VHH binders against Probable endonuclease 4 (nfo). Designs and how they scored, part 33

Target 1, 285 residues: Probable endonuclease 4 (nfo), of Persephonella marina (c0qri1)
Amino acid sequence: MVKIGAHVSSSKSLDLVFDRGREIGADTIQFFLSSPRSWHWKERSDEEKELFIQKRRETGISPVIAHSSYLFNLASSDPVLRKKSINGVIRELKLCEELKIDYYVIHAGKSKGLKESEAVKNIIDSVKEIFSKVKLKHTFFLYETLAGQKGEIGKTTDELAQLMEPFKKENTGVCVDTCHIYSAGYKINDEEGFYSYRSELSKKIGLENVKVIHCNDSKTPFNSKRDRHEHIGEGSIGYKGFEFFLNDEYFRRLPFILETPKTADWDIKNMERLRRLIRTAPVAQ
Below, E stands for the ipSAE of ESMFold2; O stands for the ipSAE of OpenDDE; V2 stands for 0.75 times the mean of E and O plus 0.25 times the DockQ between their complexes.

## First folded at step 21 (VHH; framework vhh_7zox_3)

Design t01 (from q01 with H101Q; at its last look DockQ between E and O 0.40; V2 from the best seeds 0.43)
Fold by OpenDDE, look of step 21:
Structure t01 (fold): chain B 285 residues (1-285), chain A 123 residues (1-123)
Amino acid sequence: as target 1 above (285 residues)
Amino acid sequence: DVQLVESGGGLVQPGGSLRLSCVASGFTFSDHWMGWVRQAPGKGLEWVSDISSGGSTGYADSVKGRFAISRDNAKNTLYLQMNRLKPEDTAVYYCAKEPYQDSSGYLEYFDYAGQGTQVTVSS
């Protein structure tokens, strides 16, 4: 069965993400561990953590995904920011491991004036430091594909391959965001483009290392280099683009997470739209 | 536990003004972004305004030039001055801790009161 879910609020208490997941009928969920725009870290109580574990069991929602703070930049040339980012990721990963969160999704970083090679190096060095202080037994550290705006690293399969190379023995992988790759220049909304991208992933990253699909349409046109999510079928990707992923022999086994605009009951609507695209039999490769 | 208590709502005529207040407790108020969100009848939650710990402010397009957010850290209080109110401003207004809206329209509320304060603009 294809698992469809959405990013949900972790407001007030972390365990509530499961209640909110149930409210929309999600099979899987994603959430922030803390405010994505604050450096403040909230320590979670033991009771909250216990409730989290309990509700996970009760609801059966799986897998469970945490998204990194947007403040973190592992590529930063600013040593203060870079160190803060590293420490932030460490704290988040420790909590993920404690709660047995399955995947941790992160935007690797932005060059912000650095050469791409330097930014990549900084990210690798940052991740080395992170893994020197955090041992992941359960949680996977996932690089998210990015649209390529403002010096983002991870906008190409080559960049991701470089980032992953030193950590092949670690719990690492990739989260594919449909909006981001479309905006980055991968034409996934037609069959040829989709299989081309799939082949690239297979060759450069390994399909087995793709763990999560962020399923978002795009408000902006193809290859816009902009990160603007749209409701499923309402953007420039269209239903066909998502149908390819949902019915692919491998991808259909992964969790699909909506990060579409949070208005009204669109999460439910978008989930329904995705489910309608699922065929009984997968497309074999 | 985080507590946010809104007040100041009421019934006003179009063109009128209201000033909302939010008293916060259970956290270091001065260290956090604070903001206002609202929910109109039949609609979802909408970001209205926020203010950083340093005083930087943001506003939804629909309220720019009419609303002004401010904070008094000494009193752990957030304010929203609402001027030139319109019928479409009718909603329950909630005080939010660390509200976040990205360029994709995703809106996150990390804490807000469950009841809010009702603002009704009607002739």
Scores: ipSAE 0.209, ipTM 0.676, lowest interface PAE 1.7, mean pLDDT 93
Fold by ESMFold2, look of step 21:
Structure t01 (fold): chain B 285 residues (1-285), chain A 123 residues (1-123)
Amino acid sequence: as target 1 above (285 residues)
Amino acid sequence: DVQLVESGGGLVQPGGSLRLSCVASGFTFSDHWMGWVRQAPGKGLEWVSDISSGGSTGYADSVKGRFAISRDNAKNTLYLQMNRLKPEDTAVYYCAKEPYQDSSGYLEYFDYAGQGTQVTVSS
């Protein structure tokens, strides 16, 4: 019973994510709570929130994942940008808690000329402020692994371990993006590379703290430090890398979320490709 | 409360032109991305075009070179000039507040959309 799904549109009303998930046959879904390119926030009515909760129950789609706005930079040395980012995360997490969204995925930050150690300190200070104003009872705050583009914090397991260290007693964890880690230099499409990465995660993070898999192939070669998602089997990772994750004793229990380019029925097609890689039959629904 | 009111649709021959308008109220129009999305019969919503608060524009490949989006911030009005119309442009066209699409043009988010205006391109 591997949970496979996709990032779906949250246009108009949040409850529609469940309709859109069902339309593509998703077991699990991810979406934005707000426009990822705007600082403006849409206040949600009690009616919309109630309908969201109702449709979650009716469809049984689970886990439910929110992705943060791309505008946020918790590492920023600009006090105005950092404050806006902190406030944005607080608003998104509060809505996540109201809607009982299981996971909130964020790109931790970019240094932008700042020393990486100082960027890490800024992110930690920002998250401390966030948790001083939001108590997470249901939702887990997840740092996403990043590709290693200029200034990105969160490209290695060492960086993620540092970011998590002060929050061991909080609802925190990691989301692993297959395209990002492949581009960051983790050779997950061969057996030795996959198990080496798995061992590194276990040792430095604790495997139990990995909560979500972003399941994306890569348009660019291994170790490219570029973030370009591709359809499953059409990129440089190939089927083998996904097969390792889908059949792993721990990772198979996690939600697999596609963020691949969309046209026509590609979410359906990519989910079929992933399901064909599972060596054991899914449990009955 | 946010209101988006589209107008300017109608029946037109292939090769013809139409200009759509959207009058906005209930928010500071000049601060927001605005865009056009459409829904053909039996199809899902398709991103057509958008325009930033500063006037930067984007277009779906299917309309690039034929459609032109613009805005008049003083009048809180969004426009879509549609030229060289084809039967496949037949759809209900919606004005959308804060649209966001991925690199493939998939519409991942918008805040609000209007009631739409019908565009029919037929001989």
Scores: ipSAE 0.673, ipTM 0.864, lowest interface PAE 1.6, mean pLDDT 93
ESMFold2 (binder alone), look of step 21: mean pLDDT 85; pTM 0.853

Design t02 (from q01 with H101T; at its last look DockQ between E and O 0.47; V2 from the best seeds 0.00; counts 0 for: pae O 3.4 > 2)
Fold by OpenDDE, look of step 21:
Structure t02 (fold): chain B 285 residues (1-285), chain A 123 residues (1-123)
Amino acid sequence: as target 1 above (285 residues)
Amino acid sequence: DVQLVESGGGLVQPGGSLRLSCVASGFTFSDHWMGWVRQAPGKGLEWVSDISSGGSTGYADSVKGRFAISRDNAKNTLYLQMNRLKPEDTAVYYCAKEPYTDSSGYLEYFDYAGQGTQVTVSS
């Protein structure tokens, strides 16, 4: 069964993410562990954590995904920012392990004036430090594909391959965002482009290392290098682009997470739209 | 405990103005993003405006040019000046700690919210 869910608010208490997931009929959920725009870390009580675990069991929502703070930049040339980012990731990952969160999704970083090679190196070094302090037993550390705006690293499969290469024995992988890869220049909204990208992922990353699909349409045109999410079918990607992922033999086994605009009941609507695209039989490759 | 107490709401005619206030306590106000969200009848929460600790501001397209957010860190108070009010602005307005919007400008997260203040725009 294809699992479809959405990013939900973790406001007030982490355990509420399951209530909110249930409310929209989600099979899987994603949320922030804390404010993604604050360096302030919110410690969670034991009661909250226990309730989280309990509600997870009761609802059966799976997998459970945490998204990293947007403040983190593991590529930063600023040693203060870089260190803060590393420490922030460590704290978040520790909480993920404690709560047995399945996947942790992160934007690796931005070059901000650095050469790409330098940015990549900084990210690798940062991740090495992170893994020296956090041992992931349950949680997978996932690099998210990025649109390529303002020096983002992870906008190509080559960049991701470089980032992953030193950590093949660690719990690492990739989260594919449909809007981001489309904006980055991968033409996934046609059959040829989709299979081309799939082949590229297989060759350079390994399909088995793709663990999560962020399912977002794009407000901006193809190859815009902008990150602007749109409701399913309302953007420039269109239904066909999502149909390819949903019916692919491998991808259909993954969780699909909506990060579409949060208004009214659009999460429910978008989930329904995605479900309508699912075929009984997968497309074999 | 974090507390956010909103005030300043009321009934106003279209084209009128209101000024909302929010008094915060239980945390270091000056260190956090603050904002306003609203919920109209039958609708979900909508991001209205936010302001960073450093004073950077953002506005929803629907209120740009009409609303102005500000803060007084010395008073732990957040403000929303609402001008040229429209019936569509009718909602309960909430003060929010650490509001966040996604790349599309829709509310995705807030840490805490007050009980809200009712704003009704009607002729």
Scores: ipSAE 0.024, ipTM 0.455, lowest interface PAE 3.4, mean pLDDT 92
Fold by ESMFold2, look of step 21:
Structure t02 (fold): chain B 285 residues (1-285), chain A 123 residues (1-123)
Amino acid sequence: as target 1 above (285 residues)
Amino acid sequence: DVQLVESGGGLVQPGGSLRLSCVASGFTFSDHWMGWVRQAPGKGLEWVSDISSGGSTGYADSVKGRFAISRDNAKNTLYLQMNRLKPEDTAVYYCAKEPYTDSSGYLEYFDYAGQGTQVTVSS
């Protein structure tokens, strides 16, 4: 079965993500472990952690995905910000391991005036420090593809390959966001463009290292370098781009997570739109 | 332990006003974003408003121009002035520590909330 779900609220208590996922009919969920705009860390009680694990078993919702705080910048030339970011990622990854969260998705960093090569080096140094303090036994650390807004690192497969190279022995991989790559110049709603991107991923990254699809349409045109999520079928990508991913032999096995605008029951509607795009295979004679 | 105690709710006619208060304890109030979230009958939690440690405010589209959030850091107290109340504002209102919304106003996170105070707007 293709696993389709959404980013859900983790307000109050982490175990409630399973209730909220079930309420919308999600097969898989993503959420924040802490406020994405605050450096303050909420310590979780043993009782909350156990309830989280219990509800994961009871609901069967899987895979389970955490998204990093937006405040983190592992590329930062500001040593205070970079150290706070490293410490924040360490705290989030340790909790992921305790809760057996399957994937941790992060935006690698922003150059903010640095040369791209210097930003990449800073990210690698930061991740080396992180992995010196956290050993991932269950959780995979995933770099997310980015749209290429000013200074973002991770918009191309070459950049991601560089970031991953020192960590081949670690639980690392990639999360592909459909809106981001479309905005970054990968024309995934065109058959030639989709298969070209798929081939590039396979050659540069290894297709098996792609672990999560963020499934978002785009409010802005192809190659805009703008990150503006839209409801499935109502943006510039359109249904065709999602159809390619949902029916691909490899990508269909990955969790598809919606991060589209959440007014009313749009998560339910967007999940239904995605499910309708899944084609049945011809049966053997 | 973090405690958030809301008060000031009640029954009010459409067009009326109420002022909610939330007294906070168990943390350094002035260091945190604070906000109001509400739950109407049969519905999920909805973000209403928030205020940063530095005093910057945000509002849901449904309440802009009618509600005003404020804080008094010396008294560890958060306020919500609610004017021109509508039946649609009927809900339990919760004081929330560290709320966060996405660009659409969806409430993606908060640390803690109080027990809430009921606001009923009815003729």
Scores: ipSAE 0.664, ipTM 0.867, lowest interface PAE 1.7, mean pLDDT 93
ESMFold2 (binder alone), look of step 21: mean pLDDT 86; pTM 0.871

Design t03 (from q01 with S103A; at its last fold request DockQ between E and O 0.94; V2 from the best seeds 0.85)
Fold by OpenDDE, fold request of step 22:
Structure t03 (fold): chain B 285 residues (1-285), chain A 123 residues (1-123)
Amino acid sequence: as target 1 above (285 residues)
Amino acid sequence: DVQLVESGGGLVQPGGSLRLSCVASGFTFSDHWMGWVRQAPGKGLEWVSDISSGGSTGYADSVKGRFAISRDNAKNTLYLQMNRLKPEDTAVYYCAKEPYHDASGYLEYFDYAGQGTQVTVSS
């Protein structure tokens, strides 16, 4: 069965993400481990952690995905910011391992004036330091595809390939965001564009290294270089773009996470829209 | 331990006003985003307003222009002035530490919340 879910609130206690996932009928969920706009870290009690593990077992929601803080920039030329980012990622990954969270999704960083090669090097160095201090046995560290906003690293398959290369023996991979890649210039809303991108991923990254699909439509046009999520079918990508992923022989095996605007019961609506696009037989390649 | 204690709720008629207070302890209040969230009967928690350590404020569309959030760091106290109250404002209001909401105003996170204070708007 294709796993469809959404980003859910992790307010108050992390175990509640499963209650909230269940309320909307999610097969899989994503959430923040702490405030994504604060450098402060909340220590979790043993009781909370135990309840988290228990509720996961009871609900059967899987896989479970954590999204990193928006403050982190592993590419930063500012040594203070880089160090804070590295330490923040380490804390989050340690918690992920403890809670047996399956995937940790991160925006690699922004160059902010650096050459691309320098930014990539900084990210690689940062990740090396991270993995020197935390060993991932269960959790996978996933670079998210980015929209191509100013300075973003991870907006192209080439950039991601460079980031992935030094860590082939580590639990690393890629999270593909449909809005981001569309905004970055990959025209996934038509068949030719989708298969072109799929082929590129296969060649440069390896499909097996794609672990999560962020399923978001786009408020902005193709190649806008903007990150503006829209409800499924309401944006410029349209239903076809998502249908290609959902029915692809490989991608349909992955979790699909909605990060669409949350008003009323739109998570339920968007999940239903995605489910309607799923065919019984996958498209073979 | 972190403690947040809300007060100031009550019963008011439509168009009335209330001022909520939240006294914080157990952490450095001045260094954190603080905010208010609310839960109406049968509904989930929703973001109402927040304020940064630097004093930047945000408001849900439903309360914008009617509510005003403020903080007194010397007193470790958060406030919510609620004017022109409506029946749909009826809820338990909670003081929240480090709240976060997405661009649509959906509450995605907070660290801690108090016991809440009941606000009832009814004719």
Scores: ipSAE 0.910, ipTM 0.955, lowest interface PAE 0.4, mean pLDDT 96
Fold by ESMFold2, look of step 21:
Order: structure tokens, then sequence, then C-alpha cells
Structure t03 (fold): chain B 285 residues (1-285), chain A 123 residues (1-123)
């Protein structure tokens, strides 16, 4: 069966993500490990961690995905910010490993006045330092595709290939966000555009390295270079783009995570919209 | 251990006012975002307002112009002045440490919340 879910609140206690996932009927979930706008870290008790593991087992919700803080910039030329970002990623990955979280999704970085080649080098150096201090046994570190807003690194398949090159023997991969790639210039809502993108991913990244789909429509037009999520079918991508992903031989095996606006039971509505687009029986998982 | 103690709730008529307080302990209050979240009967948690360590404030659309958040770092106390109260404001109000909401106002995270204080707005 195709695994469809959403980003859910991790307020108060991490184990509650499973209760919140079940409440909306999610097969798979994503959440923050700490406040994404604060540098302060909440230490988690052994009791909370044990309860998390217990509820993961009891609910069967899988895969489980953590999203990094938005404050991190692994590309930063500001040594204070870069050091804080590296240390933040290390802390989050260590918790991911302890909780056996399957995927850790991160925005690689922003150039902020650097040449893009320098930003890429800084990200690679930062990730080398991270992996020197954290061994990933279960969790995969995933670069997320980005929309191409000012200075974002990771907007093209070529950029992602560069970021991954030094880490082919590490637990690394890619998360594809449908809104981001559409805004970055990949016309995924028509057949030619979708298969061209799929071919590009296969050639430059390897399809097996794509591990998560962020399933979001777009409030802004094609190639806008803006990151504004919209409800499924109500944005510029429309149903067709999601239908291609949901019915693809490889992508259908991946978790599909909604990051759409959540008020008024919209997670439930959007998951139902996605499920109605599945045209064939689930491939064996 | 972190402790957040809310007070100031009660029963008021529509159009009335209340001032909520939250006394914090167990952490350096002045370093953190603080906020108010609420839970109406039979509903989920709703972000109401937050305030940064530097005093920058945010409000849910449903309370803009009626509620005012403030903090007194010397007293480790967070406040919510609630004016022109409506029956729809009836809820348990919680003081939250490090709240975070998405663009739609959905509460995606907080570290801790207190036990809450009941606000009831009825004729």
Amino acid sequence: as target 1 above (285 residues)
Amino acid sequence: DVQLVESGGGLVQPGGSLRLSCVASGFTFSDHWMGWVRQAPGKGLEWVSDISSGGSTGYADSVKGRFAISRDNAKNTLYLQMNRLKPEDTAVYYCAKEPYHDASGYLEYFDYAGQGTQVTVSS
C-alpha cells in the first residue's frame, strides 16, 4: 500500500506524534525534534524516549521522519552560525539514531553572498565534520530539493549530485518536494516534464537514493522560485503532478508526506485526495 | 524542572476583559520565546499569541486587535491581556515555552505547557 501521511505536531512530548498521526489516519509521519526557530535544545528523558519507541511499535506508523530546524545553515561563512548549525545537526541525528528514526530531512544551506561553488564546498565540509562525529546506523541523512529562493543550495539535480558525491558510502539520500521542484523549474505536472525529471534523477542521483516525497501543491506559478505550499489540487501543480508520483513504479514505494496548511481538517482532506489518485494495486513493499 | 503556573482565568460576560499571568521557573525565562495556546471544549490546541526574547509579538487572526501579550523578564512572568471577549474565546489557556506555529497558525511545537487556566465567556 502507498504510505501517505503528514507533518504533525511534536509539542510537549515526542511520543505524541504517533497519537496525532493516528488521529488523522496517517500511514507515515514527519515532525520537528525541537523548535525550528530556537537554538535551545530540550533534553528528552529516558521515559519519553521509551514511550516514543513503544508507540511506534504499537501504532505501526512507518516510516518515521524528522525535519531539521530552519535555523541551520551548513553553508554559512559566519563561523558562529555554521558551528551552531553543525552542532545542532549532530544533536538531532544522535536523537534520530537513538529513536531509530528512518529519515532526517534538511535544507542544505543558503549561500548568503557566497558564490554557489563556495557554498557547496562549505556544506560538504560541514557534513564531513558531522559524519566524523555521528555514525548513522539506521537513519538516512536526506538533502531536500529546494525551490530556488535567494541563495538556496539544492534547487537542481546537479547541485544535489555534487552534495552527495563525497558521501556515496554513507547513509545519505534525497527528499523530493513537489512544490519546490515545480517552483525551481521542473514541470512535473505534465507527462513529458515528469518523465524528464525522473530520468534526470535516475542519471544524476540514482532513483534508489530518493527516500521521501514531500507532497505539496504550490500557491505560486511554475518556475516562480518561491516556496509557498498549497492544498492538493488547489495550486498550480494540480492533481496530475501528484498522480504521476503516486503511480510510478519506484516513487509509489516511498513515504508521501504532506506539509500543506493544516487548519480545518485539511490533512484528512488532502490525504483522501491523494489516495483517490492511486490507479493500481500497491506494489509489494 | 520546568514549571509554568497560569492564573487569572474566570467567568466573564461577552465584551469583558481578563488578564492572564504565567509565572515561570526552572529555566532562564528571558532567553526564550513564550506564548499562549488554548483548547476549547472538544477541540484541539490552538496557537493564540507568542513573544520573542526580544519582545517581538505575534497573534492569531482570531484575536488580533483584542489581545495583547507582554512579558516581565525581571519577574519571570508572561501576560495576556484579553479584551472584548467573545463566547468563542471560551477555553483552557496554557502558557507555553518555545511555541512554534506554521503559516496557517497550526501549533507544530512547544517544549512545555502549564496546567492551564479556564476562561469562560458566557451570558
Scores: ipSAE 0.730, ipTM 0.886, lowest interface PAE 1.3, mean pLDDT 93
ESMFold2 (binder alone), look of step 21: mean pLDDT 87; pTM 0.883
OpenDDE, look of step 21: ipSAE 0.569; ipTM 0.821
ESMFold2, fold request of step 22: ipSAE 0.711, 0.721, 0.690; ipTM 0.876, 0.881, 0.873
ESMFold2 (binder alone), fold request of step 22: mean pLDDT 85, 86, 85; pTM 0.863, 0.865, 0.863
OpenDDE, fold request of step 22: ipSAE 0.909, 0.910; ipTM 0.955, 0.955

Design t04 (from q01 with D31E; at its last read DockQ between E and O 0.92; V2 from the best seeds 0.86)
Fold by OpenDDE, last read:
Structure t04 (fold): chain B 285 residues (1-285), chain A 123 residues (1-123)
Amino acid sequence: as target 1 above (285 residues)
Amino acid sequence: DVQLVESGGGLVQPGGSLRLSCVASGFTFSEHWMGWVRQAPGKGLEWVSDISSGGSTGYADSVKGRFAISRDNAKNTLYLQMNRLKPEDTAVYYCAKEPYHDSSGYLEYFDYAGQGTQVTVSS
C-alpha cells in the first residue's frame, strides 16, 4: 500500500497532528516540532507525549515525520549561528527519539558566501557534533534535496553523497522533494529524466537510503532554481512526474508527503489526485 | 506556566468594531512572536495576524486593511483592533504564542493559546 499524507499543523499540542491527519484521511503525516522561525524551545509535558503515542496507535498513521526549523544552517560560517543550529537540531532529534518519530527532515544549509567545499565540510562537522551528542536508534536523519537557490547545499546528488559518506553507520538518509529536484535540473516529468535520476540516486546515494518523498508540483519552470510549491498537476511538473514515483517498484513503498499550498480542502484533493495515479502493479526495474 | 487571557469579544453588527486584548504571563513576552488565530463554526483554526518582537506585522488577506495588531511589551499585552467587521469574521479568537503560518497564510504552528474570546458579527 502506498502511503499518502501531508504536512499538518502542530499547533497547541503535538498529539493533535494525528487528529488533523485523520481529518484529511492521511496515511502518514509531517509536522514541525516547534516554530520554524523561532529559536525558542517548548518543553513538552509527559501528558502530551503520552497522548501523542496513544493517538498514533489509535489512528494507525505511519510513518511519522518531523521537519526541522528553517532557521538552522549547519553550513554557517558564523560560529554563533552554527552552534545554535547544532543545538537546535540536537533538541529536536532528542524529542524525535523520545516520541519514536520515524524521520527527521532537514535542509542541510546554505553557504552564504563560502565555497561549496567549505560549506559541505561545515555541514559534515556539524553533523558529527550532533551525532556525538545524540544516538539515533529509531529516528532517521534525512537530508532533503534542495532546489538550488543561492548557496543551498543538497541541490545535487553529488553534494548529498558527500554529506552521507561519513555517516554510513548512522541512521541517515535522503528525503526527495519532487519540486526541488525538478527546479534543481532533474527532468523527472518525463520518463527518460525520471529513470536517469533514479539511476543516479541508486549509484551515488543508494535507493535504500531514500526514505521519504515530498510530493510537490512546481509553480516555476524546469531548472528554475526556485522553491515554489504548486498543487499536484497544476504546476510545470504535471501528473506524469508523480506517476513515475508512485508506480516505481521501490519509491511506491515510501511515504509521500504533500507540502502543497494549504487552502480549503486542497490537501484532500491533492491526496486524491495522487491516489488516482497509483497503478495496481508497479513498474519493474 | 504560560498564561494567555483574551478579552474584548462580543456581539456587533456588520460594519462595527471591536478591540481584543490578550494579557500574557509566564514568559518573556517581548521576545516572542505573538498573534491572533480564530476558529469559525465548523471550520479549523486559521491565522489572522501576527507581530514580531520587533514590531513587524502580518495579516491574513481576509482581514488586511480592516484589522490592526499591536503590542505593549510593558504591559505584556497583545491587541487586535477589528474594524468594518463582517459576518464571516464570526469566530472564537485566540491569542497565540509563537504562531507560524506558511506563505499562503495557513496556520502551521503555535506554542500556546488562551481560552479564546467569542466574536459574533450579526444583524
Scores: ipSAE 0.914, ipTM 0.957, lowest interface PAE 0.4, mean pLDDT 96
Fold by ESMFold2, last read:
Structure t04 (fold): chain B 285 residues (1-285), chain A 123 residues (1-123)
Amino acid sequence: as target 1 above (285 residues)
Amino acid sequence: DVQLVESGGGLVQPGGSLRLSCVASGFTFSEHWMGWVRQAPGKGLEWVSDISSGGSTGYADSVKGRFAISRDNAKNTLYLQMNRLKPEDTAVYYCAKEPYHDSSGYLEYFDYAGQGTQVTVSS
């Protein structure tokens, strides 16, 4: 009932993400549409796209999530880089729509020395241009919460509210990464901190606009402003933080995606750890 | 059509050396990240090393100091020099276009891979 999955390899052919999801027992999956460190785009054949759609239907794995390239910076003051980023996002969103991918997760941008208000303005202008050229009928465009490393835009609910404000009538929303918000100063591993954050999301964003949970522990301490993912229960957040999300009336309905280190059977182990935190008592709706 | 053709594999005793080659065609080789990935019997694909268009290199911890990746853009050829080979290096080695790995060495993406060349390290 609670949808738990992981980021899986999209190597070679996109349809293989469903085989790889099944191999680890995932209910839901995330993957890259192209290399996240390259500006080069691999064109996908109609046959590959049809096979993707077929395997989505056959496996029943859902929701299906794409993560944007890490090269994109919608805030950039360099017009060449910003235009490349805009074009890259347009291309990725068009493929998402063709494949009926449910969510597209993006890091909004980095200021790179710009004043924060100027970076926010640039992101909004970039997204306005993107939506002038792509109509989202199925896919939701999701800003990911960020850890607050130097220059990152999207570390606070106030920043996300600003980014979303012009797009209330578009398919937009938020992806919450547990490691990022913990590093950004949200103490989600104690009861007061979790419910304070939940209330802040509700008031400033609207809880219904949170669509995906990136479920990662943290190698670094609370409020570190560093982004280092760790296996569930082995980092600074610990099991308690994940238990709050997994048993919350709203958040339990969202896909939980692991982005933890993946060698050996760790995706399987981490999914088992998360599933053991789900209380069996029915929750009233 | 993208084609990647690996060669240079074989049977070698522990401590030995091999040099793998990969001839590429169907794309502008010099503009892309290239890399080597391997698959041991009964296991998934493992990132071994990669090299950027500008020559910056990376290596998995298990091979660092023993393997050296290089490229010859004029010949559209990727190389892997493998020294001090161990039985655990036994695998099919694939040349990969645009590989991307996480911090643990898990391959999250590649565009294409070749047919592979077998490397067997055995007494």
Scores: ipSAE 0.756, ipTM 0.892, lowest interface PAE 1.2, mean pLDDT 93
ESMFold2, look of step 21: ipSAE 0.724; ipTM 0.882
ESMFold2 (binder alone), look of step 21: mean pLDDT 86; pTM 0.871
OpenDDE, look of step 21: ipSAE 0.685; ipTM 0.859
ESMFold2, fold request of step 22: ipSAE 0.726, 0.755, 0.722; ipTM 0.877, 0.893, 0.873
ESMFold2 (binder alone), fold request of step 22: mean pLDDT 85, 84, 85; pTM 0.858, 0.857, 0.858
OpenDDE, fold request of step 22: ipSAE 0.910, 0.910, 0.911; ipTM 0.955, 0.955, 0.955
ESMFold2, last read: ipSAE 0.748, 0.739; ipTM 0.888, 0.888
ESMFold2 (binder alone), last read: mean pLDDT 85, 85, 85; pTM 0.855, 0.861, 0.862
OpenDDE, last read: ipSAE 0.911, 0.913; ipTM 0.955, 0.956

